# Designs tried in a protein design chat: VHH binders against q9vxt7. Part 5

Target 1, 187 residues: q9vxt7
Amino acid sequence: MPRPVLLIHGGAGDISDSRIAGKFAGIKQALRSAWGLLSPDNGSGGGSALDAVEAAVRSMELDENFNAGYGSCLNTSGQVELEASLMEGRDLRAGCITLLRDVMHPITVARRLMEKQRHTFLGGAAAQELALATGSERLQPGALVTEGARLTLKEFEDQVAQGKDPFFARTELTDDKPVPKTDPSGE
Short names: E, the ipSAE of ESMFold2; O, the ipSAE of OpenDDE; V2, 0.75 times the mean of E and O plus 0.25 times the DockQ between their complexes.

## First folded at step 1 (VHH)

Design N1 (framework vhh_8k46_1)
Fold by ESMFold2-Fast, scan of step 1:
Structure N1 (fold): chain B 187 residues (1-187), chain A 130 residues (1-130)
Amino acid sequence: as target 1 above (187 residues)
Amino acid sequence: AVQLQASGGGFVQPGGSLRLSCAASGFTFSDYAMGWFRQAPGKEREFVSAISGSGGSTYYADSVKGRFTISRDNSKNTVYLQMNSLRAEDTATYYCARGSGATAYTSEGRTVYGSGYDYWGQGTQVTVSS
């Protein structure tokens, strides 16, 4: 009976060397966050798979090197719209959140949706109502936007203005030293 | 510590019935899916059936669908497998297992913890023969 293993799989795409280093650091931090909950030394003999995955994703949502919260890519209106989905044990339970704004941890909202067992999928105003009702703090507008995300949007707009297909054009992000992002809500 | 205790196996004639039980302890039972697997001598372990934490969803291998029924009693921390119309090919050691695995998706990608089942019971032998 082998113990569970945490695996993190990033999306496809080209990444700068600076972003690659930051992603490895973020993966290590996510693994440490999850391992603490699962350790046999943690009183009751560890935590649940849901706790482990939530802790790992929350760690990534705070890390600007991941497209999962703070520092996420902007829509055409210059706003961060967040998505997260959570599935449990052979995909038997699920919660999916989309079009969520001004909330630091979409994965926690997805878990709350899954635990309510009424809807599998919520977006927009309904998702924001659930986030606030279940303990998420509303961030100030723009709190999740980074300079890197703004530069990416500007590059997208510049390529469109030049008649290029932005989905097939290679884009490079600023080579700023990877730094763990701060949770602006304190949660 | 997580413990799963399977029981209810035995010898039965073709066409007979048995009810297997799996008593669980050491975790919040209703938060986890539970599954049954079996392994015949010289063969790999195969999936038999699974039930969600709430009991609202059940899954069956094609070889047992219509003959076996999985259920659970969360007040007793027990999962059951009712086996009807038993065949010689159902002869195996039956194991209960706690569903693990959680998968999260973001714009970045996929995060997975576990791959289905993390803790297994000791097994109970079912022999179907004339």
Scores: ipSAE 0.078, ipTM 0.486, lowest interface PAE 5.1, mean pLDDT 72

Design N2 (framework vhh_7sr4_2; at its last look DockQ between E and O 0.01; V2 from the best seeds 0.00; counts 0 for: pae E 18.0 > 2, unsure alone 64.8 < 65, placed apart)
Fold by ESMFold2, look of step 2:
Order: sequence, then structure tokens, then C-alpha cells
Structure N2 (fold): chain B 187 residues (1-187), chain A 128 residues (1-128)
Amino acid sequence: as target 1 above (187 residues)
Amino acid sequence: EVKLVESGGGLVQPGGSLRLSCAASGFTFSDYAMGWYRQTPGKQRDLVADIYSGGSTKYGDSVKGRFTISRDNTKNTVYLQMNSLKPEDTAVYYCARGVSAYATTPSGETVYARSDYWGQGTQVTVSS
């Protein structure tokens, strides 16, 4: 009999040596937050896997080490735009959210779309209305923006201003550029 | 320094039993998957058994039902109980530390397990 599988991927891209430990610690935290929700004898289908996936992604959305939620990449206006999607195989349901703002957990909004609404894909104002109407808190302006993300955008803009190909511009800070902590609670 | 020390190998007759131990130090043992691998001269190392940080296990096909892997997080030790030994089990057995995150296929097969530290090995010989 197959056992449940949980796979967590922290994102593609060039990861500096100084950030590797933070990504591994974040993967461990996401795994710990989610693994206990899986059933070794899962005969119900869908439900416990959805809970585990949502919990793992929520952990990563809180963790500035990942490009999801808090500390994610900024658009050219210096703002966080959020995307998330969720799919389950039992009933072939999916929820896809794009262009969401100022919500800590876009993965939960994607799940609410999948479970409660007629559309599979929502974006922009409609996604924003769904998030708030279904209980997501509206965060303060800038709450998802970190100094690391601002520095990354600045370095991208500096490289473009120097004539470098935007495709090959680095999208995360390197080891030779310090990343200030923006969380006032410390670590 | 990460250190893995195997013990319990030796010469045993077919049908006999051995218990291998691996004492671990230099890292937070309970955070890591641990495993046993074996190698005969001139061949690649084969998975014998893995035990994940949460206690779940995986076995190579040739040892299922005969070998049992276990761990004691209070002693930082992983064990391999080998029963019903066959001449084909003759090999050097290595203890290994894996990464903390693993995935298994729906069929129960591990698709990613990376061992970044190995012990020196202990010889198991099954001969009449």
C-alpha cells in the first residue's frame, strides 16, 4: 500500500550560499506544520491532503525566505502582487487567484474559490472582493514588503539602467549585499 | 564533525541473524532521516532501508520481510535487524544520514533521498 507523499519545493532561481540555510529551515518548518495533518490511512480522499498542502504553503507565505506572500518579489511599482493556485484530484476541483493584494494567505483564498464559488480562476478586483468577503484580513499598506525585496528591485533596476539584459538580471540579493531584517520581532 | 560509526557485522551462517548499530554524533539526530546501504565489490551501493525523522520506513525489495530498521533518538542510534540471512546479503553495510525532507511515490518508492554523510562500513559475511 502506498504511503502519503509530501513534497515541498522552495522555488527556482539562483540561491546564494548565505540564504541556503534559511531556505532549508523554512522547508523544515513548512513540513512540520503540514505533516501532522496527513493521514497514514487516508481513505477519505482529498481533504487531509488539501489541509496539509494549505498548511505548508501558509507557512511559506509567512516566511520571507520564499517568494510567496511576505517578502515576495515586487512589481515595478514597488508593490506585492499575489498569486496562488490549488487543485485536488478527487473531484478535479481547482482554485486559481491572481493580482491579489494585501492578504497574508493567498493560498487560502484559492481554496475558498475552489470550494465555494462557480469560477475556477479569479483575478484583480473580483479576487480581492472574494478574499475580503470570505474572511481574509486586509493588511496595512506595505505589510508584505520587506527591505530584502526592495533591495532586490533596486538592484534589478540598476542593472537595467546599466544596459544589462533584464532576462539575466539577478532577482535576489547575492552574498555580497546584506539583507536587513524587517521583522521587528526578531528571530 | 558529523560522525557515523557502524558495528555488529561479522560472519554468520545462512538463516542466521545479525543486528547492526550506527552511533551518530555531531548533529541533531532527530532532525534527519537515516539509512542503511550495502555494497559488494565492483557494484554500486544499494538501498537496504531508510527511516525518516518521523519514524516511517522504506525497504529494498530483496530485504522486505527479513530486515527491520529502527531508531532510538535518545541514544542517537539507528539499528538494522537482519533475519533469515542469505549468501546474497554478504556486503559492506554503511550507515548514512539523509536530508530532512523526503518524498515517496504513491507506490511507496522513494524518488529523492540524498545521503550527505556515510559511515566507514561494517562487513557482513553469510557463508556456510
Scores: ipSAE 0.000, ipTM 0.092, lowest interface PAE 18.0, mean pLDDT 75
Fold by OpenDDE, look of step 2:
Structure N2 (fold): chain B 187 residues (1-187), chain A 128 residues (1-128)
Amino acid sequence: as target 1 above (187 residues)
Amino acid sequence: EVKLVESGGGLVQPGGSLRLSCAASGFTFSDYAMGWYRQTPGKQRDLVADIYSGGSTKYGDSVKGRFTISRDNTKNTVYLQMNSLKPEDTAVYYCARGVSAYATTPSGETVYARSDYWGQGTQVTVSS
């Protein structure tokens, strides 16, 4: 059996240099989480590729640096609308979730759809029902909203108000928020 | 080398006004948010105001309506206009590059991204 390969991408956009450290740390954490399941040498081995991928994304969904869960970009109403998708390449199975709200791990919901449902894509109320019916906890409204996301939306609004081209709006904070060098969580 | 130099502090009577300036150098000023913080002896440093590159601003609750933060990217300078000053505004005011924000790590811990460079501070004293 060939050695497995795990690739993680932390997103693209107008990312300032100061945010790179946090993203990199988050990617490392996601990689560690996933690789522990994938690698037979780590004792907890025996997980599938799906398990590893889900673990990686779950990790990233907790880190606002990736805007994939906690700290997601806000809609114009200031709300988080979550998306996630998962695909298994061997059998070409897929699960896609959109417009999910107040759930910690949309990737898990996507996987549940892929494995348990006939539909490939589910959104809105139906996605919400699936999430809750299959064991996801409903978070308090706004629980996934971060200060960074709020400020990003505000900046967008300000730019629009100034007559600037909204197509160049940033999806991340415009300010450089470097992770403090003394922050032990940076590794 | 990143450098921030504050000016404009001093003694003022209650109800008076001051304008602080922070001259920045050593980096692309327009790419960064800038902020003003203040601190009294024995207490934590608190956000007074910050301003993003796009002009978006945030203010501490105690200074809303009285203080105004602005920036001039052509001069690499951030300003703090302080009106209707109160004795409780007495503090050392610091200019900073970047803003503070909180984030949750994958481990579930809450951490704070903070401003990475600070000026030496300027004393503001409001007293009759």
Scores: ipSAE 0.007, ipTM 0.210, lowest interface PAE 8.6, mean pLDDT 85
Fold by ESMFold2-Fast, scan of step 1:
Structure N2 (fold): chain B 187 residues (1-187), chain A 128 residues (1-128)
Amino acid sequence: as target 1 above (187 residues)
Amino acid sequence: EVKLVESGGGLVQPGGSLRLSCAASGFTFSDYAMGWYRQTPGKQRDLVADIYSGGSTKYGDSVKGRFTISRDNTKNTVYLQMNSLKPEDTAVYYCARGVSAYATTPSGETVYARSDYWGQGTQVTVSS
């Protein structure tokens, strides 16, 4: 098929109106980053689906409105642990990365796993070693933590300390209106 | 992963015939749809013909009834038989294999893309 296809579907969740605007802008930027690699108008006559998918996810990994890299939710120790997954074609070639720290683009590590290694799933120290061995830069500890993520963790801890269920408290606060979907084609 | 090599192009007079071949490697050929596309200078690539893994075919309107696409899964090759050639069939002909990719983020975003792998192309010139 000479006509490229690029679709980004956002997850539905407990998202306020202010967060929706930021997420929509982020999706538009991801589409811009990826479409140029697929479009016949880029001078190449069409590009790789892998390159397009990687570019879109890398864009989202830089955007604090997505739980994909920079600005991801913190664990109870105040750290960012990253994951990403990627598949190509009918042969089910896949690369899955989990428990990765201090690396900007987990999706790129997942692609390198798929292309260069026997394993389809890798985490922890082995994932760190693969990232460094394949050219990822190690970020200094804390580089991926945002103030928003710190505040979310603190609110969770404060609610627990008061004997409340922080998840139920937050969902009940948004119960008066439906959570909007982030997918442009969603209904 | 994927390599596509076209052959069989050349110069032919109007009303003549040519048979193009595309040798494929690096994937399980019988599982994939294969196609032929063509491009003239300054224009976008147009569909000539597709053949699916099950053997069904689809043709571009301008070549229907004149061209026939076929495949030989034992040789990992797709063919385009071109009959009753016209000057307007002059183009670079490309063999293609479709490929898709899918990714997810921890927050539930999914990305899907589809593109084609292309051969280098083979020139077909129809003139006296």
Scores: ipSAE 0.295, ipTM 0.637, lowest interface PAE 1.9, mean pLDDT 74
ESMFold2 (binder alone), look of step 2: mean pLDDT 77; pTM 0.757

Design N3 (framework vhh_5c3l_4)
Fold by ESMFold2-Fast, scan of step 1:
Structure N3 (fold): chain B 187 residues (1-187), chain A 129 residues (1-129)
Amino acid sequence: as target 1 above (187 residues)
Amino acid sequence: QVQLQESGGGLVQPGGSLRLSCAASGFTFSSYAMSWVRQAPGKGLEVVSDISGSGGSTTYADSVKGRFTISRDNAKNTLYLQMNSLKPEDTAVYYCATDVTAIAYSESGKYATGTSDYRGPGTQVTVSS
C-alpha cells in the first residue's frame, strides 16, 4: 500500500534565530493537520489529497509566522491582499483567487471556486462575492494585520525614501576608511 | 459513468420532517462541492443549500435557514438534506447537483438556471394536509 507523501514549504530568507523555532512549530502543526486526514494509523485517515492540502494551508493561514492569511505582508496602502490557488491532478481542475480582503482562509475560497464555478481565476469584487456566497465571514478591516507586518512595511518605505534597494544589499565605498581592502582584481 | 440518485421524498404533513439522500457514483465525490436544488410546480430552480467537498462550509437559502441541514458522508459517497418544520411552500422536486451557479434572486430565494454539470433525476416532496 503506498504511503501518503506531503511536502510543505515554509520559506527561507532573513529568519532571525528567535523566530526559527516558531516556523518549525508552524510547519509541524500544518503537517500534523494534513497527515491526520491521510494516515489510517489512528482511524482518522481516508481524506482526499485536496482535504490534506487545504488543512495544511489553513493551518499556515492562522499562523503569523507565515506570509499567508493572518500576518501577511501589507501592500503600500497598509492592507492585506490575499491570494491562493489549488489544482487537482485527476480531473485537471483549478481555482485561483487574488486581491481578496478580510477573509481568514483564501485557500478555502480557491477550493470553492474550483468545485462550484466555471471560472478558474477570480479577483477583487468577484472573489469577495464568491467568498461570502460560499460561507466565508467578512472580518473587520485590519483584523489580518499584525504589528510585525506594519513594521516590515515601514522599513520598506524608509529604504525606498532613502534611495536604497529594499531587495538587495547596497555597498557604500568610502576612500577614507582606515581598514585596508583587498583588491578584487588580484583574486 | 457519472450518476446521482436521490431518495427519501414523499408526502408529509405541515410541520413534519423528511431526510433526503443522494447516492453518487462515477466520480471523486469528495472533490466536488454539492448542492440541493428544488423546483416547485410552475416555477424555476431554486438553490436550497450548498456544501463544500470536505463538508467544512455550508450555505442556505434564506427560505430554509434554521429548518434545513445539509451534510455529506464522503466515505459512503452520499449527500443528505435534513428537512424540519416543513411548509406547503417547500413542495417541490428536489435534486442533488454539482457545480450549481445561482444566477437569479428573489424574495423567495436564490434560483439556479441549469448550470450544473451533473444532476440527479429528482425526488418529489409534497407538504400537504
Scores: ipSAE 0.000, ipTM 0.274, lowest interface PAE 14.4, mean pLDDT 69

Design N4 (framework vhh_7mjh_2)
Fold by ESMFold2-Fast, scan of step 1:
Structure N4 (fold): chain B 187 residues (1-187), chain A 126 residues (1-126)
Amino acid sequence: as target 1 above (187 residues)
Amino acid sequence: EVQLVESGGGLVQPGGSLRLSCAASGFTFSSYAMSWVRQAPGKGLEWIGRIYSGGSTSYNPSLKSLVTISRDNSKNTLYLQMNSLRAEDTATYYCARGSAYVTTPEGTIAYGFDYWGQGTTVTVSS
């Protein structure tokens, strides 16, 4: 009997100490969202690896502790610009979405791009059109902006106004590591 | 402004080797994991591998024996060394900031890139 294996890392760069608990909880919930979809059986109760990945990323996109949707950093115009990319090994298919606005789940748009088999990469207006055409709801402008993101942008703007390089700020290095599989029924 | 600029592509003969570079600017390069991704003509994107902020590497198992990823934090530069090139390696090669992945019995699925370079083209032909 094959056992499902799911190892997730929630992004690149540093995780601040104040957000460690939130990051851990978010990863645990992402694994929980995907758990039932990892079955390799071709009968009931199963799902594809792609379904599992989409479910996990969608969970992280709803979580303010991940820079992947709700709570994403703001551009210099105060907007959330979303990116998502997805690749599968079966047919080497991929979908990459950039410069998407006012959509809750960019990963779902990236998957739809991959499944349409016409383009691998879309941005801006074309990505917005695909999102709407494939069932994404257009959110009210500002719905993805959080107070944390506003504060980060303000710090950036203040540093620029003072003649500082906002990219100079020290960041502690962390290596990417997979999260071991957990029992989703037991907390 | 975050910028990633690939270079080093060109025409190479089958069996040859080639090293690509990616010059990064506009962010603290040493704090981010970096990835290489390629797209062959008419095909989808294929994740090649990544190098973590701490210098550890992870590769697509299908490409592990053919490539090496390294970085020079003093020069804000990412490298991809390729050996034993074949016609199938003809592609546009992109560097990207960040990485995330899920490993399943069906293979590794990569996602989670927030900035991409414009790409550099490698053509393998006699």
Scores: ipSAE 0.000, ipTM 0.172, lowest interface PAE 14.6, mean pLDDT 65

Design N5 (framework vhh_8cml_1)
Fold by ESMFold2-Fast, scan of step 1:
Structure N5 (fold): chain B 187 residues (1-187), chain A 130 residues (1-130)
Amino acid sequence: as target 1 above (187 residues)
Amino acid sequence: EVQLVESGGGLVQPGGSLRLSCAASGRTFSSYAMGWFRQAPGQEREFVALISGSGGSTDYSDSAKGRFTISRDNAKNTVYLQMNSLKPEDTGVYFCAAGPTVSAYARTSSGEIATAYDYWGQGTQVTVSS
């Protein structure tokens, strides 16, 4: 029986060469953090696979080199609004959280939502309530904001003021540029 | 239960091409996303490419973008990796994987993705050397 392996993909945006090393190191750290939680192949995926995936995402949420928590891009009001989703194949369960603020680990909130088996999707005030009810700490306002994120917001605002489409403009400060794509193989 | 067998590895010169194949048997193939991973001796296993069950979505590591193409033929229960412009740094054992059993996404438009795979092939050796 093959041992399960955790795959981590840390975003797909345009990045400078200087940022590649930081993302690569972050991916390695997340993978190593999760590795010890993977059991030998048990066929189910079970709680150990779910624990490993959650641990990897939590590691990325703490790393300012990822757009996943601390260091996330700001909305037009200068705030961090978080989202995370989690799907588990064993029982076809899912949890999706959006518009969450001042919580370090949205992925953990998504997992709690999935495990309660009542709602698949929560946002805003309901998501905040679930996070606090299930043990998440409420961070002080601004705790997730970095200087890099503030500079990215300024660039976004400047582009909007000039009538440009900020989502299709090249920037080195964000990796959330949308890239319309289809399977390049054609098969 | 899914069984995976890789083929198509070998020795090529820098700048050359190889097409890897992964033949799957067992449960419904089209219900699984399929991935390619690689590992050099003494190194950790690295993601290369991913394709959805329908084939409508693909994802690539930064090192693979523009050089490698993942595709699948659900009628033949096979996934492929076309590797072009090969470099010595591409040397390693290439593994096929079926899954994920668990997927997590931290942000929608720039998805930090963590995925667990529970079905793996034995691997096929790719060596890029002159």
Scores: ipSAE 0.026, ipTM 0.402, lowest interface PAE 5.3, mean pLDDT 68

Design N6 (framework vhh_8k46_1)
Fold by ESMFold2-Fast, scan of step 1:
Structure N6 (fold): chain B 187 residues (1-187), chain A 125 residues (1-125)
Amino acid sequence: as target 1 above (187 residues)
Amino acid sequence: AVQLQASGGGFVQPGGSLRLSCAASGFTFSSYAMGWFRQAPGKEREFVSAISWSGGSTYYADSVKGRFTISRDNSKNTVYLQMNSLRAEDTATYYCAAGYAVTTPSGEYVAYDYWGQGTQVTVSS
């Protein structure tokens, strides 16, 4: 029998009805990409489980409905800062990258870090140097910014400027888990 | 050679319980994520539950959440699925699988390379 691949999304926050269709389609596409690498009926059927999961995450990084790459939430300076980590069970290898900019597939950079076996964590300039050294293309500034991400940031800043609490509006737009407004000891 | 042997299936009435076991050999069990899948006659294979290589993370399909519990004993190279409050729709052949866990900001993912033989679970009155 063909070897199935399963993608289990941990899920931060709730999925609104308006976003369910997009996330569902994205999950289907990610699973289809991963399946192609493991299926013996496909020309790519000799791929490893790690190849399959990288393909699934890369598919999600291209999908603006996922906060993973293209369409990621913007920092307060209007920039996309990317992160990804992975661990392989066979050799207990790990790779983690953070603060990566202008690279389409942070999961691939994390895998390259794991394969080099010198560092398990890289961020900022060092992560960007690794990405370029291992074949990632440097994108033009702003290439990963979507209209949805800009709208989310603008709504947050507009609420703040009006003296309103932007917490719920931002949470609804980003699908992030709600953060308590006050410290646990405060109320 | 990698081998995964599922067992513990059988006949049970609705509302009953069963515990499935999957004994692993031929690989470093404690380094692999483990999962349970099921397939009913005429249907496609579906995910049931998964557990990370360390046992620190568990995942469940919505259809079994709150009723099934996955666990592992790395000293015995075995993964378990405790099935409570069984329903007719849980009738299926249950398979165990071993794979690699990948963690991203979007969540934890598992890709499966190794599959065991199934064990049949039939829930009927």
Scores: ipSAE 0.000, ipTM 0.174, lowest interface PAE 14.1, mean pLDDT 67

Design N7 (framework vhh_7sr4_2; at its last look DockQ between E and O 0.31; V2 from the best seeds 0.00; counts 0 for: pae E 12.7 > 2, unsure alone 64.8 < 65)
Fold by ESMFold2-Fast, scan of step 1:
Structure N7 (fold): chain B 187 residues (1-187), chain A 122 residues (1-122)
Amino acid sequence: as target 1 above (187 residues)
Amino acid sequence: EVKLVESGGGLVQPGGSLRLSCAASGSIFSINAMGWYRQTPGKQRDLVADITSGGSTKYGDSVKGRFTISRDNTKNTVYLQMNSLKPEDTAVYYCATAYVTTSEGKTVYDYWGQGTQVTVSS
């Protein structure tokens, strides 16, 4: 009997040694969440491959060490704008969401787009409408913003003000972790 | 890695009571939910009870009114008070923790305890 296989990626590019432990722990947690749905061995299995991928990404969206959901980088207005995409291999369907705000799990919205709509890609007001129509809760403004994200934005702005290229001279934030994401639903 | 330390299992007569406890420790993210499952030989694992960090509870139909789940969030410890025990409650009881939920709101259990035997017989 073929065994399920799961692969995840925590982002690309160089990261500081101080942040490696946090990202590695987050990757392991995402794998465990996915494997809980996929594995027949522990009694909680029985999810599809798509369920497992969604669970892994939802885990990363709750983890401030990833640029997804809670702890995402801020735009120049100090706001979190979210994106997520997924595809399933059977029918080669895909869903992509961009410019989504105040929703904890963009990956779930991307999945609903793939399942319910003709379009592969949705953003802005239309993405907000889909999220609410398909059961996502609207968070209080600022609920997804972390102090780490605020400090990254400030450093970006300071470098621009000094005439530096922030993308080539960027300094990684001092990692004051670990402080795991707190579920804003609290229920 | 998360470590789950279970205690309180044993042998008890029908009509008796037991209190199970499970403490979670180690390198952990915030725990969204903790719960108890049980498994009888030859059968699949079934939900006994679970509790979220916010205090919301869910019980298996066979234990409602007899079992009570509670949680100490400061200690990451969950308790299962089992009253009016029946021979049918004989099983291995597993503690589990969860970090995420599914898009349908189901708790995804990702860490499991070693299991504690509960035997109800005379």
Scores: ipSAE 0.228, ipTM 0.616, lowest interface PAE 3.5, mean pLDDT 76
Fold by ESMFold2, look of step 4:
Structure N7 (fold): chain B 187 residues (1-187), chain A 122 residues (1-122)
Amino acid sequence: as target 1 above (187 residues)
Amino acid sequence: EVKLVESGGGLVQPGGSLRLSCAASGSIFSINAMGWYRQTPGKQRDLVADITSGGSTKYGDSVKGRFTISRDNTKNTVYLQMNSLKPEDTAVYYCATAYVTTSEGKTVYDYWGQGTQVTVSS
């Protein structure tokens, strides 16, 4: 009989040395949260791979060491905007959400979209309505914001105020083709 | 990272009372379901009680009427008040967080504490 396999990737981009241990611990926690769901389990039901993927991502959404959910990057208004997507290989179903706010687990909303709705992609008010209508709790404003994320935004804003290249400030360590287009007439 | 620290275990006489506490950190406590499980050597972990962020409670059959779970979100703490303790309540008690991880609303616990020993003996 075939054995299941679980692989977790914690995200792209450069990771400072001081963050490596925290990200490894977070990946291991996500693996522990998900692994048992790939074996027979009284509560799993149809699509145990989906259950494992959702559990792993939910673990990372709670972990401030990842750019997902709690402690993720802020927009320029200091807010967390949430995205998640999920796809299964059996029937090629997918659920994708974007611009969701104040919900702890956007991956679960993406799964609900895939399983209960006829659209593949929802964003903004529609995604928000789906989340609340299907049982997600609305968090208080700011509940997903961490001090680390606030400091990162302040550092970006300080570099821009000092006249530094916005491409370098946003990408950090990237020297390729800056696009400093500032067009005040672009309505 | 979610971290759970249990306290309040110890030795008590049959018929006595004990209050367990679980301090949670590194998570958004107002939305997480929290639970207590217990384990004796050689057995699986059994549900003792859980409580949702909204305050709804569920109890294991053997503890109904004797144990009470509560939460204080201002202290980031969940409590288990254990009254009328019996020798069969002797176990390691674990605090856990519970999350809905399936489209059918079933709960899967993601994080567990290290446990606190409760011993009921004369």
Scores: ipSAE 0.000, ipTM 0.217, lowest interface PAE 12.7, mean pLDDT 75
Fold by OpenDDE, look of step 4:
Structure N7 (fold): chain B 187 residues (1-187), chain A 122 residues (1-122)
Amino acid sequence: as target 1 above (187 residues)
Amino acid sequence: EVKLVESGGGLVQPGGSLRLSCAASGSIFSINAMGWYRQTPGKQRDLVADITSGGSTKYGDSVKGRFTISRDNTKNTVYLQMNSLKPEDTAVYYCATAYVTTSEGKTVYDYWGQGTQVTVSS
């Protein structure tokens, strides 16, 4: 069997140099997680492409270097509203979740939706119900909010208060520490 | 990054008991599962036991009924109580943490401790 190919994208926002190392680390972690399921050499191999993709995204959802779950951008009310989508290319199945709250892994909920084959897209209360009914844990309110996300929202609010165009608002934090622009590990 | 510190290994007689501990530090918020693996020279690393954040446990077939895994989330520590030890349990035991458990129940471990030697011998 040919070797599978796994591609991961860590975002295209305004990423400062100080954040690059974290992004690389996060991507590598996601790749390791996913590859571990695919590779027969790891003993835990034998996972499907869906398993691998879900694992990669779940890893990213937990990493505040990304904004896919923990550390998501906040709405104007300071709340995390989660989105995730999954598609299986063989049979063109898909599941999409939006406005999900206080759940760690929206990608898993999206997969569950896809597998149910009743709906392709659920949001809000319906998504929440699906998540909880299918075994997702309801987190404490605000559990996914990070200090970075709060700061980003504050910055946005300040900009708006100053009459600046919110079109250019940042979704990534900027740190002042200079770091290499490449992965220092060489991996 | 997650750092793992293992303790509790050593030499014990057959039928004896050991309790392994593994303390995790660092990005602990990302830990979904913690587990113990063991490995002997020239062989693959095998699952001994693991425990999810929700408390679900899984055991290797050879240790079921003898080993018990537990987790203290307040201390970010996982424990492995090993009773009725056999010579066949001799191995280097590795603590591991996982970022992800798939909806299919598959856990992928990505951080590992340095390992602690457990030797069961008369």
Scores: ipSAE 0.000, ipTM 0.220, lowest interface PAE 12.5, mean pLDDT 85
ESMFold2 (binder alone), look of step 4: mean pLDDT 76; pTM 0.750

